# Miniprotein binders against E3 ubiquitin-protein ligase makorin (MKRN), part 8

Target 1, 323 residues: E3 ubiquitin-protein ligase makorin (MKRN), of Arabidopsis thaliana (Mouse-ear cress) (q6ids6)
Amino acid sequence: MSDRILCKFFVHGSCLKGENCEFSHDSKDPPNNVCTFYQKRICLYGSRCRYDHVRAASNLPLSSDSESLDRSISTTPSRHLQQQGDNNDGDKSSNVYCIHPREYPICSFAAAGDCPRGNQCPHMHGDLCNTCGKKCLHPFRPEEREEHTKECEKKQKHIEALKQSQDIECSVCLDRILSKATPGERKFGLLTECDHPFCIQCIRNWRSSAPVSGMDVNSTLRACPICRKLSYFVVPSVVWYSSPEEKKEIIDIYKAKLRSIDCKHFNFGNGNCPFGASCFYKHAYSDGHLEEVVLRHLGSQEGETVITDSIRLSEFLGGLQIF

## First folded at step 7 (miniprotein)

Design m65M (from b0 with I65M)
Fold by ESMFold2-Fast, scan of step 7:
Structure m65M (fold): chain B 323 residues (1-323), chain A 81 residues (1-81)
Amino acid sequence: as target 1 above (323 residues)
Amino acid sequence: SKVTIVVTVEGDPEELKRIARSLRFLARKLGLKVEVRIETDGKTITVRVEGSPEEVEWFRMLLEMLAKKYGAEVTVEEIES
């Protein structure tokens, strides 16, 4: 029935919309859909467009008839300079009837995967990209070829990671995490210090659980439910990892992105964030001032680890008085 | 010392099956002595947990979290061992 387009931000692990995303977060749906608006030069989203921006085919005819008829017979090959000042400085180095091969646009249909005219197409077909299988590489624009290759390989790597993650079950609820009913639930919650898989909801529920009197709240809630290793941060991810390097990249990307986003629960100081000092979002007041250090009673308990993300730059800079 | 608790969980039959499955898996994974019984009414499960006080409370926290997730009601009774 209605094909949905795979969200390219979800594929790269950067989509923050969850259930509110207009595009598919299912790896089964097609990636690399072509932006029709860009082909008509009317796309307003630029580099953030969720469809692929492929170079449009030219309406310039390259027929043999045009090549034969653009002949002008000159009977006077010598010319004298008539006017000084008609010399215009510019990058014009080609004759009007000659186009540099770099300027030839590639066929947009072939670049999208399938040209209905095949080998009979009058437009230049790009070279085959071995990663996506589309004839989208311009023969005479090496910078664009390199950019496409890098982007395409990155996209396919993330799609493969999504496929490899499909069978991973939450250690608590035992559901296949990426098969859950709602898109917002189809996320892993990574712990930094161990490799036990959890869906984001189960690990967040564990972190928000009220411990029994007599148990250390901070150590208990920040421990893995299975192995008890302490991890102060829960990192949501749409893919699982196959190596420590992949895990580190997922964690680092998430931390960097969330530090730039204002916390909705904190609401510029007008609300209370349930995650407190463990929140990865920016806790800033309406004047731009960051939330002060929250050390609480954690530092007063013997053997308890202080949460470093409770330290705010504004507190440190506030101590620097310049004459 | 060993402590034994008996936990009664009441809720929707399909959700209780999910809770029972998860509890059995977690008990095995954590190496705890746990018995999970689905009662004949299909609306109640009885969970017997035996271990150290710390082990029993850890498992109780996991059980309470699962029950809350699936909208089930929990009643805990400590039994003298």
Scores: ipSAE 0.649, ipTM 0.902, lowest interface PAE 1.0, mean pLDDT 71

Design m65Y (from b0 with I65Y)
Fold by ESMFold2-Fast, scan of step 7:
Structure m65Y (fold): chain B 323 residues (1-323), chain A 81 residues (1-81)
Amino acid sequence: as target 1 above (323 residues)
Amino acid sequence: SKVTIVVTVEGDPEELKRIARSLRFLARKLGLKVEVRIETDGKTITVRVEGSPEEVEWFRMLLEYLAKKYGAEVTVEEIES
């Protein structure tokens, strides 16, 4: 039996093994344990590894550079059958090569959360990460400590969000979204303009449905099934949100992903994008420069903070023509 | 003006139970006057929807989507009110 460790792929909605997974699909079980194979640089699973790849290096600080041995081509074959008493080795290096503490590996048991030898352990223990409770912070690698702290806080927040999302049902099919049968179905489809929950399949299929006669086809295909508010993009997410700030973060991460993909409707300046400033895709001209975003100032004379909205030049010009 | 439609949905008994549950939930959320009846044979649902033309058409779209999702056949009869 394997120890009950939370499945990394289940957390991201991509576990293909379902009920046959050897790792836990219960969000209450502890998150990924440290991968000892990665610490030894022999992990074969790469990004598919279910254990955490902690950079507690097992590297030797001296790298043998065999290429420098070829600097001199010997024309004389070296054959020495016996040592003679004049053995002038010069081999007495009084300098022992000192391994910098930065290169010492931390104890993998302490890094995984608990070392059975405790204070009596002969190996170097990492410093405690207050977020995950593991002694996984290398004392002599400040860059790795900082990176771990940032990623660990994100991971813990994500696991907490996953726990809070377990009972959320799709407003259309009424299934608990994260309990659906197939991994591809265990995702939310967020709408930007409302907070009604839908599974990704229901909201996408709704938007691809044939319109009914007498309705505004364009508006109907982009409206929420419940409140009819228009949202141009469906944002896939493996977790739901508990605050407007969390929702914004989910949307912003997805926007960042789509900003690397050229918008087909904008077509390098030769087309017209119906989404304008709300478009998540990249609006770049053929020479590579980005479409200009214009800031619109909204404010109150009652001393309120000035609100600034971003609007794309094409949307500004389109608004004037459609007026 | 109010419009009434009567929709007959035919399909697998287990899928029809899912459709009926979803339709009742959506009717409550949308504040619409909807009657959902599962017939004694368990193979047919009768849905009566009353409201404005826009409300009734919106609910019809949701119903047709659910029927398509669960592989059920829809027959719609419009009644003037």
Scores: ipSAE 0.551, ipTM 0.862, lowest interface PAE 1.4, mean pLDDT 73

Design m66F (from b0 with L66F)
Fold by ESMFold2-Fast, scan of step 7:
Structure m66F (fold): chain B 323 residues (1-323), chain A 81 residues (1-81)
Amino acid sequence: as target 1 above (323 residues)
Amino acid sequence: SKVTIVVTVEGDPEELKRIARSLRFLARKLGLKVEVRIETDGKTITVRVEGSPEEVEWFRMLLEIFAKKYGAEVTVEEIES
């Protein structure tokens, strides 16, 4: 019954539980429910929580609280503020009003989409988020509204990409990639230099295959099985792309992940990486300093076109050592 | 120069049907002359590939990766004298 809610971590491509996940990995299922524990400030899971963390009002430090109260007051209708200002008790009531509404959590049912109590609900309803269609924006916490809007747009973009990816077939096995039997198999392997779709298993099998004697292993296995264009890395993704910009985003996210892992070929400056400046892994020396990328400008003699190559410091120093 | 190889793939009938479909699709995409036949025993497919040595070797590698994925056995014979 409870397995009908879309997995938050699957939507972000980070769920490790596969078929053992308590939540759905089908894009057709409704996206995440609101975390009530987070609204009460008792959620222990943080970013690993499977429910949506809709921020409730929280107590801020005195200095920040004073500024936040001023900001909250600025979002209150001027007519209301003017009425409060007319009385000495009104000034005190205005301060109490800004503190109390700011501290209350918003209705979790309205924040999840629909509140069955509607206008008769005893809990404060959030304002409508135009991206997710939920009343999840706290009327008295403008910083939280901005944070939600930013993250919500990213999430809905990913859900839409997941839906658009459902019918894409592997160029080798012809199976619909996202319809494969196990969650581990429901991943694309992207190549940087072409747009031929592969399931992660087929492209990994190609990259790990043993060619017959006479073929260059490095160039052959790094080429696309269909068009033969060379791509050094296979980029795993739970979604496909519909534009070059979406493809770049997928690749950049993977590059960011690999930049946390030391390159085995660079070996802390003691080795040479065959990928050079195109390597996704971290090129760090033993003292923690990163390899510096030197940009080279190559001009054409005609047409005034400049080709810019990025070169690793290790490649530059290797050239100097020969010279 | 042209070479011809005959590849025999043995395995489960259901998996062989999937392999045959994929091989025919890949042959069309790569513009290669490939004949794929499912033998009457339902336990083997015979694949005849004709082309340059490089094209034939490329297609053999493609065949081996998904045959291995489905647990099928591959035997290769060159029939060009």
Scores: ipSAE 0.357, ipTM 0.774, lowest interface PAE 2.6, mean pLDDT 70

Design m66I (from b0 with L66I)
Fold by ESMFold2-Fast, scan of step 7:
Structure m66I (fold): chain B 323 residues (1-323), chain A 81 residues (1-81)
Amino acid sequence: as target 1 above (323 residues)
Amino acid sequence: SKVTIVVTVEGDPEELKRIARSLRFLARKLGLKVEVRIETDGKTITVRVEGSPEEVEWFRMLLEIIAKKYGAEVTVEEIES
């Protein structure tokens, strides 16, 4: 079996070490192993850590150290300790000061995938996560179990998307986009109105080009270099899509990010944004109120109502000027 | 109306092979009449593009982007068709 671990930073397009990275940049290799330093509360890397942070979260009011707690578990198996607690024989005795099962750490080896001690291990083994195949789910912390399962599913979905994206070439330079030298270059630039793949550099360079004076700059530069369909925004992504639903998800995440940033063109109501209702940036007035958007509906011959246009309130009121 | 341009691209031999590959792909994809020749010196590509003024300018913009990416120098000359 290969012991190579998939680079966490490569998965997010942030790895600065390139081919010299000590972790794998092959999307077929398994993702990060459990961080034992984090479980001992000594991990210095935080969100930059290359291993998975699985909580050990020992309540120490009844013990001096998490390591001491681990030793006590090895002396009395967690299952045996739990059986003693379940019997409730000592409500007013020394049994009252016993450590609760939810405060015991899970076996770090089992949480990382495979425990060499197997069924003979003195430490509590977590339940199997069907997504990652590791025994990393704490039996007595349902909130952490649900959080792990949800995030693990998202992580595996992203890894699968990276695998599917590895062979995609830029339509302009024909380089495999995810194989480029620097992390800044290992990104796709998605166009909303077509499915032609571009690396972020090539599509940004197209948008920054200077056509000769006879060409319409706005329509030319906002058109796809291949099919000429107009797309106002270039959406950066570290993965490509295999369905319209996946594409929409990528675009929506980017839109949500831009909605937190004030639009320079709108300028708090003092300017005019050329993108109008299609703008991804925040159109807020100086008092903090958002520009109102009005959706227009058209009836079909079948009696169906279809939303054809969305317009900003400022654009709608401007249309009432008859002079 | 039909116009013709001749573009000279100068650069590193290995990068020029990549440039030529991209240009031939784009010419085919866009349905444009383009001739791409790697000169015997291995340091120069000659590109001949024929089409409408808009088609030719569209392709020239793409060529400039590709050449700049691979550190190549571009010289454009318009000729009578």
Scores: ipSAE 0.664, ipTM 0.912, lowest interface PAE 0.9, mean pLDDT 73

Design m66M (from b0 with L66M)
Fold by ESMFold2-Fast, scan of step 7:
Structure m66M (fold): chain B 323 residues (1-323), chain A 81 residues (1-81)
Amino acid sequence: as target 1 above (323 residues)
Amino acid sequence: SKVTIVVTVEGDPEELKRIARSLRFLARKLGLKVEVRIETDGKTITVRVEGSPEEVEWFRMLLEIMAKKYGAEVTVEEIES
């Protein structure tokens, strides 16, 4: 079989071409090849490009000035002073200098994994990235090396999570979630209080269902369909988790996103939010002040009164540095 | 007190097979007494659910969500004794 390139859009659940896609929808196939157009600064696809954008080595501006001179330069005689002190002992072989090494582009073949020219290649080869195994780190651009390392680790972690998530089935419809027909359906709906897997559509349909008269609508609809544990928010995710720490990371990223959006139920202090302190949305008054968070300290001693502290979120966060 | 309902689900044969599989799985996982039969025409499934009123209603909600997703039509009948 020929080596196929893993579809970048399939990896993110966004490929609309299905079986007609020119790229592989098998997570075991290798990820996208390096984009040579990006290295030459001519890629017009930006973040939608199907190939990996490995940073160009040079920040040198492209010169567009090509004009011939109309007149020859006349030589003005200048008085020259003779210099003495030619040291025959200083005849060391020096490196041939040209433009600064920082401004040379790295070899795109080596950056993609392997250069067929090896040590005979006329182009500068990048240093090995331990995460992706490619010679894509520019020797003379430490800021680009650090940025690549962080992004590469994030990308490989995400690809590995996608591979581990491929066989996870929805507890309601039993479909493999990441194999569903439409991109919008290829998402998990995480519940914060339990680990039962659901596709986003099934858990949202449960949340919007109409229970028969006599059942508590709020507790029923916010309960897990399988274990009945209550979770106020459904967290959409394109990957599943293998540890509580990974789950917390997914939830925290989603919380951070929602905390920038004003809560419609809180309505700048004029409404009542049913989720209270558990709400992921921003509870801010019209003047920008955040809602007060009530923290309770539970005492174990009989007869001792425990003070309930009322702390505004802004005051609480003022004691912590968030990086 | 135990109640029994009979649910008739009508739809596309392939979608009904998916619904039947999911309902059988959910019945086992929830520990409910459920019988799921695909009728000989392949266009109808009959689901018999026995349990407490709360258990039966919970399962009915799951069934209706699945039927709605696959475009199937649901008819519910409560039977006596």
Scores: ipSAE 0.587, ipTM 0.880, lowest interface PAE 1.3, mean pLDDT 72

Design m66Q (from b0 with L66Q)
Fold by ESMFold2-Fast, scan of step 7:
Structure m66Q (fold): chain B 323 residues (1-323), chain A 81 residues (1-81)
Amino acid sequence: as target 1 above (323 residues)
Amino acid sequence: SKVTIVVTVEGDPEELKRIARSLRFLARKLGLKVEVRIETDGKTITVRVEGSPEEVEWFRMLLEIQAKKYGAEVTVEEIES
């Protein structure tokens, strides 16, 4: 069915309408509903408005009730009076002042989805965005069009992924993961080496379990509870994937985030990281030089040798699964 | 080679129903011989698990995760035939 819009006041615990509220009190619904009145500068509710106050010309929302109301009232009569001044029948300049179309603002109503004036609107209507279906693309600002298109496509992909992920159940607890009671629980824990779905809580609880009966703790806890394939990192995600490419993107984004954080186990070269080359954290020496090689120490009948291998930790630990 | 354990799980009736459903699903998914019985008082589940020592311990770990999540108390007894 239709996307319901999350109640702004419910998110802050201040909604007084309860069950009679016209907006969604389900945290799973999207919070973004743009106030068209604020974009027109005629919103009377200010900070009490249930819709988001976003200006078409601003990257940051300006939450100023006095500016929105007073500016709108002051600007409209002033603009009308200036326009009538410009209509002076004797003011035919021999040098016509021409403003480039790039500087003209687009119609806020058309940008929001529908303009009641249609083709008779005095304002410039933007071009249709095929992703959101709104006339929000400025004809003469290609950099803004490109930026909107990229962000709009990302937003729509995310919304679609959330919808497609709604029915996915945890393989351990069988709960629909995105339907759990708290936002913190509404996350998947992805394993890199298999596609079994787990909620973040169940897979973390598995990773923190205490096996007995002679099981190898190191391999058991890093194994998938269902298929036993080893995955060293649990990747948190608010969406599931429908293709290997989507899975790789989720994992790579998480890797990029962790790559900016110094590995505590590696400790700038002074410690030992059990994950080696498979570690998602940054392995950097104090001078900023990155670690490239996994060191493996082997004992032999004729002494001990240190082998510098470019093998991944998964390959090394795979061999250790024999007993 | 085969080991049998009997696990008693005590807790809230509604939470125990969720645990029983999960355990039955996991038993089928893993191909393990497991019997899950909700006792007539609704406050106790009896779980019988039969298999290799490794299989039985694996399933016990999964059971402990579910019990911990729902605040249920677990008692494990190993039975020899």
Scores: ipSAE 0.626, ipTM 0.898, lowest interface PAE 1.1, mean pLDDT 72

Design m68M (from b0 with K68M)
Fold by ESMFold2-Fast, scan of step 7:
Structure m68M (fold): chain B 323 residues (1-323), chain A 81 residues (1-81)
Amino acid sequence: as target 1 above (323 residues)
Amino acid sequence: SKVTIVVTVEGDPEELKRIARSLRFLARKLGLKVEVRIETDGKTITVRVEGSPEEVEWFRMLLEILAMKYGAEVTVEEIES
């Protein structure tokens, strides 16, 4: 339906309602409407809100030469930022005050796309954002404009990636991956060494298969089912990639996430991880010291030495406990 | 040496059509000699796979994944002459 609003959480792959979501999980539908409660600072849902949170610039302009002093005040809630009174009200010879233009709220309807009141609207209309096509940029809040531009470009790039990923089929089951019945199934499983697409379920099931005796389990299960190239880890993603750079970003984000989590098999140096140095999880000793990674130097066919592999990517020595 | 297996897959007619489509695609992609027949009852497919022991086992693993995903029952018989 043309009246459907795109689910914010579906765009990030985190929607809890799945098929029963009241918002659209079709990337062809328009993006979320602006959250008016957030603009009034009364939205209690934070990141769980299904409407767009248009970020306001700081109420405090940088009035000091030092950004660090301003940031210190911003990170610690100051009581004077919460007080609405003067320390002994000065003689108000005039009870009338002028509000600076930067303090005017922008029109929520114009920020959402189109204001039905046009020129007759009593609220300030924002400037046009070239990325989303909405009048959501406050003329007098440059920090808010920059924040919106960055988030808007990121959001539109992700929506575009979702659209480009819609027709990608799993190489095993041939289902369109993002059209599967349940949210848990609408994920790709990326392999680092090839570009064959798989849904997360099919590649995980391949990795957990039990070949008959005589087959090298480690080599077979870590090989791509189609091209046989070895990839030690399956990287889950809600979008596919169009370039090697995009693929690297997806993989690096996943690696960074896992490197923050202690490996249960390594057990702070008291156990052995079956993946050794190739493990994506954090291999830290009880004192916080990280397991060292040793680079392997391989000679080229012409006798040149090239660093082509890290011992972290090899299982040949990682399981041997060479120290 | 070449090995031949015959695999019987029993299940829901619509799910078996999906399985058959996937198996034919995989056979072509892997360059394997595979014959996939949907039986007249619509509830059974018969898959004949010929190749090296490693190639046949690779394909059987993929078939098992598809069967498990779509709730189908698999019976494997090895034919060697």
Scores: ipSAE 0.654, ipTM 0.912, lowest interface PAE 1.0, mean pLDDT 72

Design m68Q (from b0 with K68Q)
Fold by ESMFold2-Fast, scan of step 7:
Structure m68Q (fold): chain B 323 residues (1-323), chain A 81 residues (1-81)
Amino acid sequence: as target 1 above (323 residues)
Amino acid sequence: SKVTIVVTVEGDPEELKRIARSLRFLARKLGLKVEVRIETDGKTITVRVEGSPEEVEWFRMLLEILAQKYGAEVTVEEIES
């Protein structure tokens, strides 16, 4: 499907469909359409949803607004149901005209950018978000405004990073990485321990190279081709970074994804993982318990204790077996 | 110990220009003595690499990656030195 709408997950660097994605991976295309399922509170995809999650009104007139009535039933738990029908009720929160303003949904057209009804619209128009330019901020829900502002700023920061990354060249092939022919090739392969840029293909090919007999395969292939610093994992990214904090954010997102996948080398406690505490994959025993991490200090050959590092329990126990 | 290899890279003339540019850049970055010559046929590059065995092998690995990327064929010959 040629839906020429910017992929939400591609913008956040997390789209798993790649070239098979039905949405656009071109930063010039407009952002996502509004999610109808989320508006009805039935979207099961959460952050995995490809459409924008905006709290908006139906196109029904206020004089017959069933959405406001449904909302009052689900969101006003302070109703006093113990009162008798013929007694002084005192509370009439089921009347849509007496609902607190924070419970009114905002206009879906204004939230998407433009309302054709303008000042004549029967629904409440949201305030302008200075980051996305849409009238999507609810006037009476400060917590929702704060949440949108944080997410919108993250999204805009990612779009800006994508634009700033356009001129970065691979240190091996010298091609502008984001200008490559296919979407699968328009990715950086980040190394954790240095800042040399590589396209994903060149660094993967380095990692899979066959050095001549006598060269240490592990240290050679896990070293940066330029500076020789060791990095165990290649982190795929659609954007480059301009600060250590941005780099850490990219790496942490990738680590979080891999942490949900069982480590093949650890094999539920029956194997040994060569990456130990540096492994991005999940180290869990067959009963579901996670491998414990312990702290140790690293001594230099000169006899001075320089740093303290965390290690996996299996590494600690393996060291004791050397006796 | 100092060793020398001569690498012959055969391929498309335009792709060979890209390979030559990358090899010259990498030689400068790694501080290696490398001579890159595009032969008169326009279809062959001759690369002479001099250094320690480890340095020469490191550069050969980078050359192989570039050749594979651009569909070029590589032939390596060690020179007695």
Scores: ipSAE 0.671, ipTM 0.917, lowest interface PAE 0.9, mean pLDDT 73

Design m68R (from b0 with K68R)
Fold by ESMFold2-Fast, scan of step 7:
Structure m68R (fold): chain B 323 residues (1-323), chain A 81 residues (1-81)
Amino acid sequence: as target 1 above (323 residues)
Amino acid sequence: SKVTIVVTVEGDPEELKRIARSLRFLARKLGLKVEVRIETDGKTITVRVEGSPEEVEWFRMLLEILARKYGAEVTVEEIES
């Protein structure tokens, strides 16, 4: 909320995020002219008119989304703006904008897939995204092009995963999992140690079952109902996987979510967690110190060892033989 | 070493068809560790399960999950084998 940068949309009274805005709503904070922020916000808030001064005003077709309003504004105010440009007419002053090309907004209609103005559009049309087929890539903002491309590819991959998952049946109830009546029922319950598909309800019902005396409750309920391989956690997912890499990604996302939640069994060091290092929940002591975890759970531990190694540079410089 | 149970499942005829289908699939999928006989009269499913105590109990647990899911009533009787 206090980014020390003034929210430009707040200045115009059009910030839709209100108290949830990432930027300052204090007029004392400095304004920022970051191009990527403006392009993204214009597309989201429909405020491309914030940069009216970058429009070509030389011949007024007034063919925009607010045609009647454009005509109301076009005669007197637009002529005054043009006259102001003409008044500053040094040899190229009227044809020189102080705004860099990267600050021009792209056409929202072309970015949505279809611009009714075509070649006559006064706004910059973005480049074609090969994944979504929309002219949404800004020619002069490579960071935004990269961001869109990654997000668009991720979205398309998800849509394809949903299509590929559509015919997968629960091993217990034999229903097509993604065809169930309610959204809450259209989820898989993944087991980490096997690839048998279950709907979330069937595998959770298995986990909550009460076996009669003579069976080991923990090993029975944490076993796959079909192959009996032990998996401590049921991972909810709206898609099934086609590769071990996809499965790992689904599991890792869920692990990351649970790592923010204190483990009830560990109880800040006062209890014993039956899952130990395999537990997805946070094992933190009452002072905030984390229990030692295996490297497979915390990739940043590898980074810490690399950083720790830098401390040894003093021994190397102190007279050890260099290689 | 063999145990036999007879399970009676009562419920909606449409849901019973789903339960019977799943039970037949599970009986085959769990291999030959249990002998399962399923009789259906449209209103009731009668399931006879014979095998080791552990295998019979495993199948009973799966049956209970299916019955609970489809709102069916389950009665279990252990019989001499």
Scores: ipSAE 0.622, ipTM 0.893, lowest interface PAE 1.1, mean pLDDT 69

